# VHH binders against q9y6x5: the designs that were tried, part 162

Target 1, 379 residues: q9y6x5
Amino acid sequence: LPPKLLLVSFDGFRADYLKNYEFPHLQNFIKEGVLVEHVKNVFITKTFPNHYSIVTGLYEESHGIVANSMYDAVTKKHFSDSNDKDPFWWNEAVPIWVTNQLQENRSSAAAMWPGTDVPIHDTISSYFMNYNSSVSFEERLNNITMWLNNSNPPVTFATLYWEEPDASGHKYGPEDKENMSRVLKKIDDLIGDLVQRLKMLGLWENLNVIITSDHGMTQCSQDRLINLDSCIDHSYYTLIDLSPVAAILPKINRTEVYNKLKNCSPHMNVYLKEDIPNRFYYQHNDRIQPIILVADEGWTIVLNESSQKLGDHGYDNSLPSMHPFLAAHGPAFHKGYKHSTINIVDIYPMMCHILGLKPHPNNGTFGHTKCLLVDQWCI

## First folded at step 7 (VHH)

Design ya24 (framework vhh_8dlx_2)
Fold by ESMFold2-Fast, scan of step 7:
Structure ya24 (fold): chain B 379 residues (1-379), chain A 118 residues (1-118)
Amino acid sequence: as target 1 above (379 residues)
Amino acid sequence: EVQLVESGGGVVQPGRSLRLSCAASGFTVSSNYMGWVRQAPGKGLEWIGDIRSGGSTFYNPSLKSLVTISRDDSTNTLYLQMNSLRAEDTAIYYCATGYDEYSGFDPWGKGTLVTVSS
């Protein structure tokens, strides 16, 4: 039987939630599997960029999903809708489900993972659900498990995406222990449901399961706002993305716009595209705007208004608050092993190894994940 | 010493064809995974395709109709044939080998520049 992998994402699951809240079901999963305590995600630390990095092994400048809101200067196209199905945005990389279907003539299945309802390089996931946030976790799980058991050619790669705890992290902030405790307990219950469903269907012992996330969450406040309108008039630029990384497209001379912004706030760094720090790997793409503003952790960029967000993400990827975790269980993985840190781009070559696929060129390093795997020498 | 030397790049007009060559030394092309990778200005690395020791070829789906990879085992040379060239094909093209099938490709030469312009 070919190896099978289910990749599950709980959006916005900050790594240190594991130490501050109780997760009995997740802890049972980890006891018989592996835990990576911190995953260093890619910059910017946003949902679409990091989800696409997980399945391509590429930095955002390389895969082309550089933000949740984008503008392409060459084609004049705008991306700002999660239901935007234009393949143009996704075609700068080849995600693992496309590789899975083409190299080994296998099937892929998807429940809401970003990009899976879009034909990428003329290939769409064999089984998929059109994105709809109102669809329950249970319905997503039922479809995925049905496709894993009842498909020819066999489904060997499946993805499942869930919007929490990100939505609640934004609404309540990660420091609201009462509300976050309730939300995280619900997620742990969903993990319990997932494991129980796989056991009942005879999948648990032979399926590799990865549970991970795209980013963390930082506490925001009405006391930490950067009012962009105080420094520059709207007539000087087009705003492509606002907070916490603002993407500025000048309507006039770039130097004049830069000079108006560079001293706007002590809690924001202003970069001309060519001056963006190399460590971000966020420079070499037409969708990265001529001027980028990067707010300090917990600061929100606004346009003469208050922000209702009590939590946010998108900040510097060196910040521990931006880091998710990775847990995994299955025949490919050791039991009871804990690892400190990997890069989010390392997940892709590891998954290719588990599935027996040849990876596309990528920014991950297979050596970083070898200690998780039973068929690898760990030194 | 493993060495790959790319050649055949230059300025070409849109719609025309171009063949790139990669001369290998220090190892045998027919016994290894070999491939082509490109990097367009301002973009990351893009996999074009590869050829296995047995001669089987695998291509980036977005490029499959436009490119062909072949080799001449007698001259230890890898080729990339490109047809219907477009401005977006402007890139540095690298001949690469996969020393570990799970680590992707590492370029072994300086690459060869292809510029598609009028």
Scores: ipSAE 0.000, ipTM 0.186, lowest interface PAE 19.6, mean pLDDT 88

Design ya25 (framework vhh_8dlx_2)
Fold by ESMFold2-Fast, scan of step 7:
Structure ya25 (fold): chain B 379 residues (1-379), chain A 118 residues (1-118)
Amino acid sequence: as target 1 above (379 residues)
Amino acid sequence: EVQLVESGGGVVQPGRSLRLSCAASGFTVSSNYMGWVRQAPGKGLEWIGDIFSGGSTFYNPSLKSLVTISRDDSTNTLYLQMNSLRAEDTAIYYCATGYDEYSGFDPWGKGTLVTVSS
């Protein structure tokens, strides 16, 4: 039988939540599997970009999903997250479910992972659910497990996405211990349900399961706002994305717009596209705008208004608050092994190895993850 | 030993066409995934397109109308046909088999330089 892999994402699961809260079900999962304590995600630290990086192994400038709201300077198309199903936005890379279906004549299954309800290079996941946040975790899990057991050709790659703890992280902020404790306990219970369902269906011992996330979360405040309207009149530019990374398309001379912005707040950095730090790997794509504003951790960019968000993400990917974790269990993985850090782009070549697929060219390094795997010698 | 040798680069005038070759030894191109990537001076790697063992091709949409990937199974050679070349196409072009188990993504050839200038 071919190897099988289930990739699970809990959106916005900050790595240090594992140190500050108790996760009995996740801890049992890790005891017989592996834990990577920190995953260094890609910039910008947003949902759509990082979910696509996990399944392509590419930086955002290379896979083309550079933000949750985008403008393409060449085609003049506009994208807003969850609304645009135009394959144009997704076609700059080949995600693992497409490779899985085309190289091995195997099926893929998807419950809500970003991009899985869009045909990419004329290929859509064999089984999928159209994105709808109102669908319960239990219904997503039921569909995934049914497809893993009852498909021909067999489902060998499956994805499961859940919006928490991101939604609650935004609403309450990560420092609200009372509300976050309740939310994280519920997530741990869902992990327990996942494991129990897989055991009851006879899948647990032979299925590789990865539990990860796309980014973390940091505390925001009404006392930490950057009012862009106090810096520049909106008639001088078109706003493509706002906070915490603002994407500015000038309507007048770029240098004039830059000069109005560059010294407006001590709590944001203003970059001309060619001056964006190389370490971000966020420069070489037509969907990256001529001027980018990057707010300091915990600061929110607004347009003459208050912010309802008590937590946010999108900040510098060097910040530990932006980092998720990775846990895994299954025949491909060691038992009881802890690893400190990998890059989020390293997940893709590891998954290709587990599934026996030839990866597309990517920015990941297999050597970073080989210590997790039983069929590799760790050097 | 897997060896990929790129050839066909050189100086070419804007608007013209060029075909690059990648000669493979140590494995069979018709049984394996192959791809083309390029790197312009001071820039990152840009994916051009791929061909799977079954012959299906996929292209970077920004380049789709300008490039074609093909192979000759009898000579174990991969090709990249480029049309309407512009100065921005100046780069080192690499043939790749995808991913090395220890070093990560590496083009296994040394590449072939294409310079688009008058």
Scores: ipSAE 0.000, ipTM 0.247, lowest interface PAE 16.1, mean pLDDT 88

Design ya26 (framework vhh_8dlx_2)
Fold by ESMFold2-Fast, scan of step 7:
Structure ya26 (fold): chain B 379 residues (1-379), chain A 118 residues (1-118)
Amino acid sequence: as target 1 above (379 residues)
Amino acid sequence: EVQLVESGGGVVQPGRSLRLSCAASGFTVSSNYMGWVRQAPGKGLEWIGDIYYSGSTFYNPSLKSLVTISRDDSTNTLYLQMNSLRAEDTAIYYCATGYDEYSGFDPWGKGTLVTVSS
């Protein structure tokens, strides 16, 4: 029987929430499995880029989903979360569900994971749900478990995505203990339901389950705004993405636009594309604009207006507030093992190993995740 | 030790064809999936295509009509045939294989530079 893997993402689940709130169901899951306390995500620390990095093992400059809002200078196409179904945007990499389906007698299933309702390299997940945020966690779970038990060829790779705690993190901010406690308790209850349903359906003992996230969350404030309109007139540039990483396409000479921006705020770094720090791995792609503005943690870039966000992400990936965690349980994983840190790109080669797939070339390092796995020697 | 050596790059005129080679040592090409990726100046890595153990090929849709990947199992060599070369095809081309727990180094070759100019 081929090994099976279910990959679950709770969007915006900051790693240190595990230390500041109670998660009885998640802690029971971890007790009999493994925990990676911090996952260092890719820059920029946004939803679409990091979800695609998890399933490709690539930096954003390599897989091509470089932001939630993008412009491709070669083809003149625009991308947003409202126009995400054009395969053009996703075709610079091969996600794991496509590779899984290329092996004989294997199927993939997906409940809302970014990219899974798009044909990528003319291949769409064998079973999928068209993205709809209104669909309950329970309905997503029902479909995934149905497909895991009743598919031919068998579903060996399944994904499940949930929008919380990201939506509430934006609305309340991560420092709102009262509201965040309520939201995180609800998520823990959903984890409890997930485990209970897998047990009741006879899936639990033979299924590998990974619970992770794409990024964290940091507190924002009306006292920490950078007004871009005070720096430069809109006639000089086209804005491709705004906050906290602004993507600037100059309408005039790039150097003139750069000079207007470079000293505008002490809370924002301004980079010409070739000067973007190498550690970001955010330079070598046509969808990365000629000038990038990077706000300091907790600062919001605005266009002569107030921000309604009390929490945000997208900031420097070295910041612990931007890091998610990874927990896993199943026959491939040790029990009661705790690991400090991995890179988010390391998840892909680990998943390929569990499924017996040969990974596409990637930026992950299998050695970083070896100690999590029962069939590996980490010494 | 696994080693991949790319060759066949150089300066070519627009509209011409070029074939790149990747010689593998330390493992068998026919027992692994293999691929080609490229990196143009100032751009990220662009996946070109892969060939799987079965010989099935998969290509980047933007390049599908312009490239062909093949292998010669007797010489343990992977090929990339490129037709109708354009200035935007100027890049360093890398031969790559899937990750293996026994590889302890970069699974990519050193690359071969292709410059398309008049």
Scores: ipSAE 0.000, ipTM 0.203, lowest interface PAE 18.9, mean pLDDT 88

Design ya27 (framework vhh_8dlx_2)
Fold by ESMFold2-Fast, scan of step 7:
Structure ya27 (fold): chain B 379 residues (1-379), chain A 118 residues (1-118)
Amino acid sequence: as target 1 above (379 residues)
Amino acid sequence: EVQLVESGGGVVQPGRSLRLSCAASGFTVSSNYMGWVRQAPGKGLEWIGDIYHSGSTFYNPSLKSLVTISRDDSTNTLYLQMNSLRAEDTAIYYCATGYDEYSGFDPWGKGTLVTVSS
């Protein structure tokens, strides 16, 4: 029988939430599985880039989803919002569901994971849902479990995406313990529902389940705003992305735009593309603009307006507040094992190993995840 | 109770213009980040555009030449002006407040259906 894997993402689930709130259902899942306490994500620490890194094992400069808003200088195309379904944006990498369908005579299933409703290299997930935020977690789970149990060729890789706690993290901020407690308890209840549904359908014992996230969340404030209009007139540039990493396309000489920006705020670093720190792995792609601005943690870049966001992400990936966690359960995983840290790009080669797939070249290191797996030697 | 009520939809011929309204109660439109989102039959949500507290507007680049977002602070109402309507614009249109990174906004109303047909 082929191995099966369900990959679940709760958007914006900061690792530190596990220490400050009670998760009885998640703790039961971890007790009989594994926990990675911190996952170091890729820069920029945004939803589309990191979700695509999870399923490709690549840095953003390599897979091409470099932000949630993008401009490609070669083709002059604009990427706008999660509903942009042009395969052009996604074709610089091969995500695991495509590999699963092409290397093995197997199916993939998807409930809302970014990219799964787009044909990538002429291959779309065998079963998928068009993105719609109004669809309940329960409906997404019902479709995924139906496809896992009733498909030929068999569904061996399935993905499930949920927008919380990211939406509430933005709205309330991670320091709002009252509202975040309510939101996180609801997520824990959804994890309980997921486990119970899999058990009732006879899937639990033979299914590998990974629960993870793309990034964390940090507290923002109206006292921590960088007004870009105070630095430079908008006639000098086209704004491709705003906050907390601004992507600037100059309309005049690049050096003149850089000089207007470089000393504007002590809470923002201004980089010419070639000067972006090597540790970010955020330089070698036409969708990365000639100048990027990187706000300090908790600072928001605005255009002469206030910001409603009380929480945000996108900041430096070395910040613990930007890190998610990874928990896993199933026949491939040890029981009761805790691991300190992995890189988010390490998830892809681990998943390929579990599914028996040959990974495409990637930035992950399989050795980093070996201690999680029962069929591997840790020492 | 906070409520958003969309109106102004209906059957419209191709090439015509239409203005949708969003009436807000329980909060002030000018004090909130507001936007428009649509969903065509069998498709996902598509962000149309938004308006900040300052009145600054941002639009989906594929729609920018075809739509305008405005508000009337005296009537606490948000508007979406649509020009040169095509069959592909057939959708349920929602106004929303708040922000999330993936969908852009939280829908609060039932939406208003726009059908572009001759």
Scores: ipSAE 0.000, ipTM 0.113, lowest interface PAE 21.6, mean pLDDT 87

Design ya28 (framework vhh_8dlx_2)
Fold by ESMFold2-Fast, scan of step 7:
Structure ya28 (fold): chain B 379 residues (1-379), chain A 118 residues (1-118)
Amino acid sequence: as target 1 above (379 residues)
Amino acid sequence: EVQLVESGGGVVQPGRSLRLSCAASGFTVSSNYMGWVRQAPGKGLEWIGDIYKSGSTFYNPSLKSLVTISRDDSTNTLYLQMNSLRAEDTAIYYCATGYDEYSGFDPWGKGTLVTVSS
């Protein structure tokens, strides 16, 4: 019958955690599936931008979710917080659940993936849960598996999002071995629960499952702060986003603001929008502010001396610490295959292929993921 | 603009209970992701627990039976109730707020010292 796909994200799962901690359940999953050791995410390496890139195959400048906090200069709208439900913010792209519903007589299901509780191009996921961080992984899993088994038209694409290990990575920092060990063991147990539930319900053998993440995590320190107040007065600009990529909207001449910021810290690069490095693909969108500041890995931009994070992400996407991994299992995937690197935007055209969907124009390259798939010729 | 002021710390004997408070100004406690963190002398920061915008709470498993986080929206105050205090609970306790549950906590308060001793 129709192919089915479950896409699972554990937020902030740094790729090299796999080398530093034990994951018996995840290793069993990989043994009979595939592992991509590093996924090169999009810049900025933040949750909302990268989750939307996974399901659209687009760079942030193209899909419009350019940060977790945004301002659109044309419409004067603000992205209020992490759960803004105004379709305006999400309408610059077509995510895969919309494509799935519109191209095929099939349903989509979602447990908390960013954007799935928003009607995008007048289309909302057929089954969804309103975002609520208090809802357990088990409840999300129970709803997804129920919808995969008991839907008409059939659910062929399902998503499941979990906030850890990101929340703990921020609180403890990735170098806190004791606390991170507990969090990562819990995540591995949740992966075990996921596999066991799918086996018990008779879904395991015929379901394609992807386990991935949006970014990694790096250690921050009170010794690595950039105090923006030391360089420029607040009366000269509006701050749209702070750290580690600051989005600056000038209240005076842009060149004057830029000159006040340019030499503020040796651990921060300051760019006029048109001078942002081409390799970031972070320039061509009204929601990208006239000046951006990019902190070096492990450095935090602050307005107050007492403010700090123990771990953070958002840094340069070339940094291995910012990279997640991808593991997959199911009838579409080889067994026991290891691949070194793909781009996060490559996930979308691969998923479209698995589901038999024609992808929307995107920045991914199907050829990069062909070797993962049993129905493809691989060199 | 955003200010957090912790209070309620002090010297307390083992086995006793203590309630810490965090008074917020410049923002609304119920509209923000908030938590408690502590740092013992010579140790790294240890997460105690969070309260999310929804009102749900998550605790460090090693502390879950010993602590309760609550808030009073009418006084814009966050609380940490601690029971059965031990010498190892000696630390500076911080409350922290975040505007986005995905970005963790920023900013942090100045902290309140709890000393558990005879």
Scores: ipSAE 0.000, ipTM 0.119, lowest interface PAE 20.7, mean pLDDT 87

